# Designs tried in a protein design chat: VHH binders against Probable aspartoacylase. Part 3

Target 1, 295 residues: Probable aspartoacylase, of Acaryochloris marina (b0c2k7)
Amino acid sequence: MNTNHIRQVVIVGGTHGNERIGLYLVKKFNQDSSLLFRPNLTTNCLIGNPQACKENQRYIETDLNRCFIKADLDNHLLGRHEEKQAKVLHEQLGPKGNSENFLLDLHSTTANMGLTLILVNDHPFNLHLAAYLTHHNPQVRVYRWTQENQENAFVSSLCQLGFAIEVGPIPQGILLASLFKETETLIHQTLDYLEQVNRGASPPLPKTLTLFQHLEVVDYPKTSNGELAGMIHPQLQGRDYQPLNPGDPIFLTFEDQTLFYEGCSTVWPIFINEAAYYEKGIAMCLTHKQDISLK

## First folded at step 10 (VHH)

Design s6 (from r2 with A35S)
Fold by ESMFold2, look of step 11:
Structure s6 (fold): chain B 295 residues (1-295), chain A 123 residues (1-123)
Amino acid sequence: as target 1 above (295 residues)
Amino acid sequence: EVQVVESGGGLVQPGGSLRLSCAASGFTFSSGRYSMGWYRQAPGNQHERVAIITSGGSTRYPDSVKGRFTISRDNAKNTGYLQMNSLKSEDTAVYYCARGYDFFPGYTEFDYWGQGTQVTVSS
């Protein structure tokens, strides 16, 4: 296990203002900080996009969770609301890429993602924690996203240690008590691990971690004039993390015609039919399920 | 004052050629490994993405323009270009330059758009 000492944990909620579970967990913890108290760990909470949270909107001018590349953080001419907010968070949590803080960014989704950890780097500390969490909470899945020679721009990239937690399914702008409680439990499991690390404990870990590695995104079918031409096929809807084989149904057109997955190999789609991704041209993300060694 | 500004639009005969330029200011395309793209919009239609070039030089085109349009960039001049050959009346549109970033492999989002330049292809 890494011998890192975690100086502080920062929990961010409301990076997207209409993702209310994370926002209200942060508000709950800020109202009663004793709920997070651990003698060997310091934990703080932040609201990522306060104005978007007040409006119950994903963002005011642009997606905050796209604003954290270093060149943009250093560019004072980028003055849209979320670009300014990204600089505020950078001042609080930077320099970008530091290894002193652990950052936990809370999100929710309309897609059937359960309790998903989204890893944006391959740091062994993050992989070991992900293995601990999946072992002790079988509802947890791990989605890894990395890109060679291209800087990650998500809030979670501000720190080397940490990741996003993405929970669903839940409609935008509302709360669900059962999912709220499941998310709170996962936060406490994360903090328990981090405290054990700070007091010098070495929790036993499995030798491998099963994760879902990002491959590519797939858009909805479009007409020649660019309008939406179909929907996620009913046999695929809600089957996040399940295999999609060549020839399986993927879309249903408005003319009641089935479109089929035309790839050459099995993939595991996720973020299927996420409401926030229609504007982004993403019907689903395709992944490859794999085991990795934790050595 | 982060901007991309298009130029080079005009009237051209079917089968002709035209070269559009996209000048960036307030940022440099190479500083953050940004992508650049061209979109077009004819009246009553949605925006159509017609070319993307990544920071690494990879290009993507829809079938409607593949083989006829070529996107390029000159990082030293902080400028992108769209070479349009074998123009058809269906290519008549306002053409927009955009700054983008590859947030996933093979996936670009655009966050700053130009005001557009008119291209008209008619006899």
Scores: ipSAE 0.759, ipTM 0.896, lowest interface PAE 1.1, mean pLDDT 92
Fold by ESMFold2, fold request of step 14:
Structure s6 (fold): chain B 295 residues (1-295), chain A 123 residues (1-123)
Amino acid sequence: as target 1 above (295 residues)
Amino acid sequence: EVQVVESGGGLVQPGGSLRLSCAASGFTFSSGRYSMGWYRQAPGNQHERVAIITSGGSTRYPDSVKGRFTISRDNAKNTGYLQMNSLKSEDTAVYYCARGYDFFPGYTEFDYWGQGTQVTVSS
């Protein structure tokens, strides 16, 4: 018998202030909390970075979604805007690593990510929920990255249960009604599952989950002076989650030279040409597509 | 206050050597498994990363300095170093130390930067 009990679900929108779908979903739910009501589940909503949301900017001083390692949360000398905001969220949702709360962190992306669940741990609860969601919503993909001996710093890492939802493609700073509604549907599918768990039910699950395991990041080509030297190849742009084989085009230089993927095995690129990642030196993330067994 | 502070810059002849230091305060490099890096900015150029050392001791260098520059760290002294050998006029730049963290496998971002120290390589 499953005896898990989720004390509350917290939905965070506006961790990045120019990712408007999550922000406006949280505003909608805060305006009318009855929209989320379920008798066997408590759900609360938070705006992750209110000042960045007011300015329609990703962040004020530093990326909030990098501020959640425990040493930084405990360091009172880290006083930039987002570092203070991370401590506020930690007080509300911590202690970091708890298993009693479930955290949904809503993001959007300019990359063609559809409805992506980003898992930062291997907790069986999260894997089972991800399998449920991919089975009941064909738009959903699952991206997992885990590291041995390195703490995750995302907002979603505050709780053992939960993950980020990353939706796209959508330009920064705007809303798209269809994507807004698809995201809202996914939230309700998630809450329905969680309520069933709190009722003591065992929702039927598929035997396997297809997921995309993080391998590495790839930067744009650069000149010797550090300037951008090329772009995502047109044949790759928008093909998130599709195979990239050795020898396939990956970049096109400003001198009209095609650069090719030089790895020795097929990978599945994602976050291709994400606008927020130019400043981070990420042109795409490479993944390995795999099926995992659920028990 | 969280800071990293560079020292050891100066004027040096081509072919010479220089050792930069990066002293951290307000945090310890070992407390959160932080990385450390060195960047430089030459007149008319963008910032260039010239060295990274992770919490685990792994290092990375661009081809422009590989074999000539060596990054190291001393966690007990809360200090990082950049040993620069076989210096060229092209190495003339302001050098910045930075605190970082490996947010993804094989990927480091930096969040606190020093004021910079000038290195001038001229005959």
Scores: ipSAE 0.753, ipTM 0.889, lowest interface PAE 1.1, mean pLDDT 92
Fold by OpenDDE, fold request of step 14:
Structure s6 (fold): chain B 295 residues (1-295), chain A 123 residues (1-123)
Amino acid sequence: as target 1 above (295 residues)
Amino acid sequence: EVQVVESGGGLVQPGGSLRLSCAASGFTFSSGRYSMGWYRQAPGNQHERVAIITSGGSTRYPDSVKGRFTISRDNAKNTGYLQMNSLKSEDTAVYYCARGYDFFPGYTEFDYWGQGTQVTVSS
């Protein structure tokens, strides 16, 4: 893939229908495409899950952001709403593994994560861009979900170039003007970077990039019959991206018992108490804070 | 359509053994990033995951069945298995197999489930 010239940027909002920031950004940009104009770059915006967006639901039958495994995309026997929609998006944005598009997938979270870039690979272009964005927006954090050799099921995985933008905290189904504007600014900064690249420029980058590498998912405590047995401890609630040390409280049971983090080293939790993850029993993700050298 | 179908359930005495099968159709286990899991549900309980085998062949078990249950997969037959030994009355439940995705080591999600097969352990 030619990283010296980015032909097309695709911005996807509404991958989850109840995450409204991305949806209404896409709507805004579709109403006035001049807002995203760059002389040497084409940018298109689309709604990931239109039906879910109309209903203000995360999804209709299944999570769209789990439907982009290559084997599934190639399987015509899959008939759920989001599986079919994933194929539509694949046709537009793909093919997976050989797409020439730069893809931004817009999301929001109820967790106190601020502005987060979610990387699904280690492509140097994306790392450099992430470094650029974190330099211009110090509040921006980078979450690396997985390694490059591991297939991802997210819509963002359709393209090697690009990433997801996760913003919060924001309740499901609503809008926040400040977060809306911050996300919009981040999009413009991204496009500016791409435009510079297309002009043959090399934007100055820091020597290192700080990122949060995914380590594991932590489930809520459960009773013997599988029911929820506790809550996020008040001392941990809202402390996304803050260090969690061995022995720190992480859960509070319904009987007011404190459960403690039993890991052996400091970690940085994210997606703490994310509403969408309750159906899965997930309480948070743990990450390791890392500095990587940019070449 | 995509489906998995369990078989092999039945009535056994405590200490006995059963081998459950999970036949997949509409997809191939050896394709993509598919994992396989076994779940069980006893009356009044939620679904409990009793075994996982990842696309890479790694297996995980909860303490409740560790050392007694073994999950495996035959890719040639597109079939998963759950060998259950030293069965206890507490193992009585409907057992389900499910297709899963191994997104990251240690984390698997499941999307397609079978109809279940009844396992009853009683004297």
Scores: ipSAE 0.749, ipTM 0.896, lowest interface PAE 0.7, mean pLDDT 94
Fold by OpenDDE, fold request of step 14:
Parts: structure tokens; C-alpha cells; sequence
Structure s6 (fold): chain B 295 residues (1-295), chain A 123 residues (1-123)
């Protein structure tokens, strides 16, 4: 892999069919490819889950963004819609572990996450680019969803270079002009960076990158029968990337009892009350805010 | 096709024991990062996770069954097990086996489920 010359960028929208911003950005760019033109870079856009997009559903049979485990990609007996689609995408974007593509995977969330870059590895190129983007846009946050020596199941994991863009809050199935434009801007800033690299330039970078490192997943309170027993506390709702301290309220039960965060240190919750994550048993993810040296 | 099939359920007296089996086909538990889990569902209740074994061999149990249930896996046979001891009437349910993936320690998602096996604990 040559990080000094990125030949091809692939932008994927519609990995989840009811996240419409990425889908319609891809549609826009496919109608006019000149919008993404760079002299020393080829950019292609594709729809991740066309059938789910047509039906305005997150997925048809299973979450596409869970179908990119290597063992599954190599297993022809997996016959669900998204499992088959994952193999198609793997052929186009892969092979996993040895892809030359730079991949942007576009997503949106009902959670108040603003503009988020989701890293699935610690490749220095991606870290530098993330630093570049956060420097040019102070609203951009970086979420690192990675563990050392652990395989990721996301489509973004097909390529060593690239990351996911997660924007919110936005209800499922709709468009917001502001988030649409902000996402488009991030795409152009990314392409500008890549173009500079391909021209032999070294874009100025800050010395450090601030990111939010994944710590753990938190589920909703449950009854002994496995049913929901509470909701996100009103004081926590919408406070993505804001510090949560020991003793702060996190849940409100249906009987109006307040449950408190019992951790030992301050954390920064994200994906608070994400609609799609109810079925996954995720009320929020907890992160630790970190400054990483880029040198 | 990819599937898991449960067996070993039945009627047992309170305080008795049962051993459930989960036979996997179409995939290998020892390949990738697959975990295995057991769930149960009593009439009118939601699915309750009663045991997990991760790809690394770590196990987790809820307080309701901790100390009584033991999950294990035989990679050579591509089969999972749930040893249930000191059974109680409240353990009566349909028990399901499922294939899972460990995204992080302490967090596993499941994607393939069996048809279930009935366990009845009654005097």
C-alpha cells in the first residue's frame, strides 16, 4: 500500500437504507461526477444496500454493517440478503486486509452526535487526516471504535484507509439540508487532503489529535422478564460527547426512579438513545476523551 | 445452510439437572470471532440471555442462573452445551442457542438462532 498516492476513493451511501443523507449524496454525485473531480484522484460512489434504500428500511434481513467478518465473507452458505450483498461489496472494495481503496462510509444517527468520524483502526494516514479535518472544522469529532488485534465487522473495515462519517441528530428516513451540506463539505475537505497528498504536498497538521476512545456499551435497565424498565434520563438526553460524571443521572424508570452513573471516573457518552440500537441492547456507548500525539 | 439446533430438553423435578446441546452446521465456531449464547423465553416474557461463551473462552451469566448454569463448547464437535443444575420452576422455558460475534469484551451480538428446546421444571 502506497499512502503517498491514493488512486481511488470510494464513497458508500445507503449502508443503512433509512439513513438518507448518504444515499442522496451518492445520487447527487452519480448524476454529476464533476462535482468530485480532482486531477490526481479518482472518486467513485455507490449505494451499499440498494434494496433497503428502496424500501426506506435500515436493512432487509440483517444489518449490512455487521456482515464483513472475514469468515462470513468466505462462507458461501450464508444466504441472507445483506450477507450476499456484503460479498458483492467485498469484491468491489476489497479484498479485506489488502485493499488499495480509500473508503468513506456515510451514516446518520438519531443521536445528537454532530459531525463524527468513526475510526476502525489506528492507521497513521487516517489519524493524520482526522487531525486535518478537525483542525479545519472544529465541530468534527473523532470516535475510535477499535480494539487492538480485534477484527471489525463494518463495511469500513474492508479498507485500511478511510473511515465512516456519522452525522446527527436526524430522524430515520428523512433529509436535513444543514446536515446534508455539512456532510458534503466534509467529503470535499477529505478529497482536498487526498489531492494534496497525491501532489506530493504535506498538509499542515496539528501536533495532537483529540479523539474519543470506545470504552464500553451500556444497555437500558431491564425487568426480570427482559423488558425495558426505563428510559434515558431527561438530563442526559442529547448530551452526546459531554462529560458524564460519577453520580450523574443516566436513566429514568417507568416508576419515576432515577438511576445514576456508578462509574469511577468521568466518561463521554455517545449514540445516546439511538433508535436503531434498541434491538442491539445499546442505550449508549461510553468513551474516554484522549489527546494523541501524531508524531 | 447455516443453522444451530438445540436438543436435550425435557421434564425434570425441582433440584434436578439437564444438559442441553447446540449443534452447529454451515459454519465453524472456532473460525473467526464467533461466540455462542443461550437464551430462554417463558410464556409472556421476553428472551433472556442465560449464558455466553466468547470466542476467547470467557463466560458470562446473569445473577438468575449464576452458579447453577455452565456454558461450554466443544470445537472438535462444533457443538455448544448448557449444563443446568439445581433447576427451579422459574427456569421453565423454551431454550435457544445462538451464534454470536464479540465486538468488544462484554458486548456480543447474535445473528443465528435455533428453533429451541422445551425445558419444564415441575413437581
Amino acid sequence: as target 1 above (295 residues)
Amino acid sequence: EVQVVESGGGLVQPGGSLRLSCAASGFTFSSGRYSMGWYRQAPGNQHERVAIITSGGSTRYPDSVKGRFTISRDNAKNTGYLQMNSLKSEDTAVYYCARGYDFFPGYTEFDYWGQGTQVTVSS
Scores: ipSAE 0.789, ipTM 0.908, lowest interface PAE 0.7, mean pLDDT 94

Design s6 (from r2 with A35S)
Fold by ESMFold2, fold request of step 14:
Structure s6 (fold): chain B 295 residues (1-295), chain A 123 residues (1-123)
Amino acid sequence: as target 1 above (295 residues)
Amino acid sequence: EVQVVESGGGLVQPGGSLRLSCAASGFTFSSGRYSMGWYRQAPGNQHERVAIITSGGSTRYPDSVKGRFTISRDNAKNTGYLQMNSLKSEDTAVYYCARGYDFFPGYTEFDYWGQGTQVTVSS
C-alpha cells in the first residue's frame, strides 16, 4: 500500500445536480458533521455543482464530470459554468493526481446498478478497498475502466485514492429512502476501512476481486434521420451485470422487431437505459467480468 | 476564447472536390489529446456525423461518405481538415467542425462547435 495515512476524505455530492441521493447525504453531513466523526480520520463534504443542484438539473452548460483533464483545468479560457466549477474544485482538491486525499464522488442512476464502485485507475489501495467492500456487502459491484493512453476526466480522477459510488435504480430528481440508507451505510463502511488504515491496521482481505472491466459503449438503433428507432429489449431491461450472450435480444424496434446481440463473446452490460446517457448516444456499456489477484 | 472555425466551403459541381479546414484557437489539439470531428446539417435534417479523428489517429466515417471523405489533422498548425472528393448533390449542407475527447474506449464526446461553413454541390 503506497499510502499509510489518509490526510482527509472528501465526499462530493451533487456533481450532477439531479442525482439527489448524494446531494442530500452531503447536506445531511454538513448540517451535522458529528455523523462522520472518527478519531483517526478527517472527513469533509462538498457539493460539486451547486447551481445545477439548485435547478435540479444534471448540469447548466456542460457535464461537470467531463471537465477534469489537466489541459482543461489549466486553460482559463474555458469559461462555461462547469469548466469554471471544475477549476474551483481543482483548487480545493488538487493538484490532480495527489495521493494525500481520498475522494468519494456520489452519483445515482436510473439503471439497475445497485451499489456500484467506479474505479478510474488501478491503484492497489483502491482495489483493496473495493475487495473489502464487496466481501462485506454482496450488493456492491465494481466497474473499472481505464484507457492506456487517455487521461480520465471524472471528478474522482482529481485524487489517486478514491472512486465514484453509483447507486440505482432511482429516477432523476427524486429521493428514495431505502437507497439513501444503503448508500449512507456504504459510506460508513468505507470510512471505517480508511480509519483502520490510518490506525495502522490491515483489515483482512480476500485473495481476489471480481470486477467488470469496461469494453465499449453501444448506442440505440437510429433511423437515417438520426431519430430513435428502438428501445432496450424487455428481456434485457434491468439486467445490469448479467450475461448477454451472442444471439440474445438486445433491442426492440418501434415496429415490434427484435434485434439481437451480434458480438462473438459473452458480455455483461451495465448502465442499461440510463436516462442521462440518451444525450450521449449510450444505450449501455459492455463489460467483461473478470477476477483479479490482489497483491 | 476557445473556438474552432471552419473555412473552405463554397459552390462545387457534382463530382468535384473541396477541402475544409478547422482552425482551433484558445487551446491546442495536442495538449490534451483531443479528438476532432465534422458534422453536417442539410435543410430539414438533424446533424449527421461525417468524420471523426481521434488523438491517436483513428478515423471513423458513416457509409454515406466513406471512401469519398478523408479527415486529417496537422497538430503543428493546430488545424484539422476534411478532404471531400466525388461530391454529390446530397452532400449539400452546412459543415461544422468540433473539438472532442475520448472519455471511454472507442467513444468520443464533442464539447466545442464551430459556426459552420456552407458547402453547395450544384451544376
Scores: ipSAE 0.771, ipTM 0.901, lowest interface PAE 1.1, mean pLDDT 92
Fold by ESMFold2, fold request of step 14:
Structure s6 (fold): chain B 295 residues (1-295), chain A 123 residues (1-123)
Amino acid sequence: as target 1 above (295 residues)
Amino acid sequence: EVQVVESGGGLVQPGGSLRLSCAASGFTFSSGRYSMGWYRQAPGNQHERVAIITSGGSTRYPDSVKGRFTISRDNAKNTGYLQMNSLKSEDTAVYYCARGYDFFPGYTEFDYWGQGTQVTVSS
C-alpha cells in the first residue's frame, strides 16, 4: 500500500443536483451516521451543490464538476455559483492533491453504465481498491479518465485517493430503489476495504485489473446549420461497455440512413446517449478495454 | 471580472483580410493551461466553431475555413488572434472569442464568451 492511514473518507452526493441516488444516500447517512460507523475509519458526507439539489437541477450556472482546476480554485474573480461552491469544497477537502483524505463522489447517469468506478489518476491505491471491488462485486466496471499534462477538473481530483461512482441507467431527477440499494452496497464494500487498510491489513488482490481506458468522445452528427442530424443507432443504444467493431452501426439519421463506425479497431463505447451531454456535444465516450498489472 | 473581449471586426470586400483580437482579463491563458477558440454565428444558424488553439499550441479548423483562417495566441499579451484571409460573403457573421479547457483528451469545453464582433463581407 502507498498510504498507511486514511484520515477521513468523504462521500459527496449531489454534485449534480438532479442525480438523486447520491443525494439521497448522503441524506440517509447524515440522518443516521451509525450506518457508516467503523471503529478504524472516519467517514463524513457532504452535499456537493446544495442549491442545485434544492432545485432538482444539474447545476445553477455552470457544471460544478468542471470547476476544480487549481488555477480556477485560486481565482476569486471567478464568481459564478458553482465556482464559489468549488472554493467552499476546496476549503473543506483540500489542499488539492492531498493524500490523507479519500474522496468518493456519487453520480448517476441516464446511460446504461451499471456500477462504474471513474478513476482520474493512476495512483496504485485507487487501482488496488478498484481491483478489490471488481473481484468482490462482479457488477462493477472500471473506467479510467486520464490525460498526460492536463489537470483533471472533477470534484474527485481534490484528493489523490478516491474516485467517482457512476450508476445507471436512471432518468434525471428521480430515484430507483434497486439501483439505490446496489450503490449503497458498493459504498459499504469500499468502506470495508478502507477500514482494513487503516487496521494495517493488506486485503488479497487479483494480479490484474480489467479496465476501460478513455480514448475520445464522439459527437452527434450535425447539419450544415449546426442542428442535430441523427440519433444513436438502435443496435448501439443501451450497449455500454459492449464492443463496437469497424463497420458496426453507430448513428441513425432522421432520414433513416445508417451511419457506421469507421475506426480501424474495436472500441467499447460508454455514456451512450447521456442526457446531460447533449449540451456538451458528446454522444458517447469511446474506450479501450485492457488489463493492467497490479504488480 | 473574468472576461474575453473581441475587437477588429468591420466591413471588408470579398477577397480581403481582417485580423480579430481576443483580449483576456481576470485570468491568464497560461495559468491553467486554457484553450482559446473562435466561433461565429450568422442569422438563422447555430454557432459554428471556426478555430481552436490548445494550451500546447495545437490548432484545429473546419474545412469551411481551413487554409484561409489562422488562430494564434500570445501568452505574454494574454491575447489571442484570428487572421482571416481570402474572405467570402459566407464568412459574414458575428465572431465570438471564448476561453476553453480540455476536459477529455481531444475535447474542449468553452466557459467564458465575449460579446462578439461583427464581420461583414460585402461588395
Scores: ipSAE 0.757, ipTM 0.894, lowest interface PAE 1.2, mean pLDDT 92
Fold by OpenDDE, look of step 10:
Structure s6 (fold): chain B 295 residues (1-295), chain A 123 residues (1-123)
Amino acid sequence: as target 1 above (295 residues)
Amino acid sequence: EVQVVESGGGLVQPGGSLRLSCAASGFTFSSGRYSMGWYRQAPGNQHERVAIITSGGSTRYPDSVKGRFTISRDNAKNTGYLQMNSLKSEDTAVYYCARGYDFFPGYTEFDYWGQGTQVTVSS
């Protein structure tokens, strides 16, 4: 892939239908394409899950953002709404593993994630861009959700170049002007970077990139019957990207018992108490804060 | 179409054994990042995961069945199994097989479920 010239950017909003910031950004940009104009770059915006967006639901039958495994994309026997939609998107954005598109996938979360870039690979171009963005906007965090030699199932994984943008906290189905504007700014900063690259420039980058590497997910405490047995501890609630040490409280049971983090080292939890993740058995994701050297 | 179908359920006495099968069609368990899981649901209870086998072959069990249940997969037959030994009355439930994805170690999401097979443990 030629990383010296990015010809096509695709911005996807509404991958989840009840995450409205991305959806309405896409709508805005589709109303006025000049807003995203760059002389050496073409940008196209599309809605990931139109039906889910119409219904203001995360999804119709299954999570679209889990439908992009190559084996599934190649399997025409999969007939659920989002599986079919994933194939449609694959035809437009793909092929997976050999796409020339730069892909931005816009999301929002009920968790206090701020502005987060979610990387699904270690492509140097994406790392450099992430470093650029974090330098220009210090509030931006980088979450690396990738595992070596493991395929990702996200829509963002259709393209080697690009990443997901995750912003929060925001309740499902609503808009916040501040997050809307911040996301929009981040998009423009991204496009500016790409335009500079296309012009043959090398934007100055920091020597290191701080990122949060995914470690594991943690479920809520459960009863023997599979029911919830507790909540996020008040001291942990909203503390996304803040260090969690061994012995720190993580859950509060309905009987007012405190459960503590029993890990052996400091971790940095994210997606704390995300509403959409209750059905997935995810109370939070644990990460390790890392500084990587950029070459 | 894509589906998984459970079989092998029935009535057994306490202390007995039963082997459940999960036949997959429309996809291949050994392809991609597919995992397989067994769930059960007793009346009035939520679905409980009783076993999981990852795409890499790792297995996990809850304490309630650990040491008694064994999950396995035959890739040639595209079939999963749940060997249940030392069965107890509290193991009575509808047992479901499911296809899953291993996103990360220790984290699997499931998307296709069977119709279930009844297991009854009673004297």
Scores: ipSAE 0.750, ipTM 0.887, lowest interface PAE 0.8, mean pLDDT 94
Fold by OpenDDE, look of step 11:
Structure s6 (fold): chain B 295 residues (1-295), chain A 123 residues (1-123)
Amino acid sequence: as target 1 above (295 residues)
Amino acid sequence: EVQVVESGGGLVQPGGSLRLSCAASGFTFSSGRYSMGWYRQAPGNQHERVAIITSGGSTRYPDSVKGRFTISRDNAKNTGYLQMNSLKSEDTAVYYCARGYDFFPGYTEFDYWGQGTQVTVSS
């Protein structure tokens, strides 16, 4: 991969069919391709899960953004709707592990996460770009979901270069003009960076990048029969990316009992009370805030 | 077709034992980072995970079955097992096995489920 010249950019919206910002951005750009024009870039926009988008559902049979494990992509016996769709996208955007595309995957969340870049690898190009974007917009946060020797299952993992954009809070199935515009701006800033690189320029970067490294997933408390036994504590609700300390409240039971964080160190929760995660019983993800040096 | 199929369920007296089997087809448990889990659902209850074995061989149990249930996997046979000892009436449920993927330590997502096998513990 030549990281000095990025020739092809792919923007995916509608990976989840009820996350409408990405979908309608893709629609807008497809109606007028001149909006994304850069002299040294080709940018294509596509809808990740058209059927789910038509039905305004997250997915039809299974989460598309879990269908991009190589072993599954290579398994013709997997026949669910999103498994088939994943193979279609793989053919277009892949091959996984050797794609020439720069990929932006657009998402939204009901959680108060603001503007988030989700990285699935440690490629220096992506880190530098993330640093560039966070420098130009201090509201942008970087969430890294990667582990050594662990394959990612997201559509964004099809390409070495690129990342997902996650914006919130926004209810499922609706649009917010502010987040729509902020996401659009972030896309343009990304394309501007790529264009500068292609022209041989070296955009100014900070020396350090602050990011939030994934640590673990936290489930809701459950009763013995598997039912929810509590809610996000009012003191934690909406406090995505804010420090959570040992002993801080995290849950409130239906009987008004407070449950506390029992970890041994400060963490930074994200995706707090995400609606899409209720089906899995997930209450939040925990991250560690860290600064990395950029060379 | 990708599927997992449970077997070994039946009627047993309290204090008795059963061994459930989960036969996989269309994929291999030992491939990649696949894991296997056992779930159960009693009438009127939600699904409860009773055991998980990760791709690395680590096992986890809820307190309700810890010390009584043991999950294992035979890669050569592409089959998972749930050994259930000291069974109680409260263990009566339909038991399901599922294919999982380990995204992070301590976090597994499951995507394919079996049809289930009935386990009834009664005197």
Scores: ipSAE 0.675, ipTM 0.856, lowest interface PAE 0.9, mean pLDDT 94

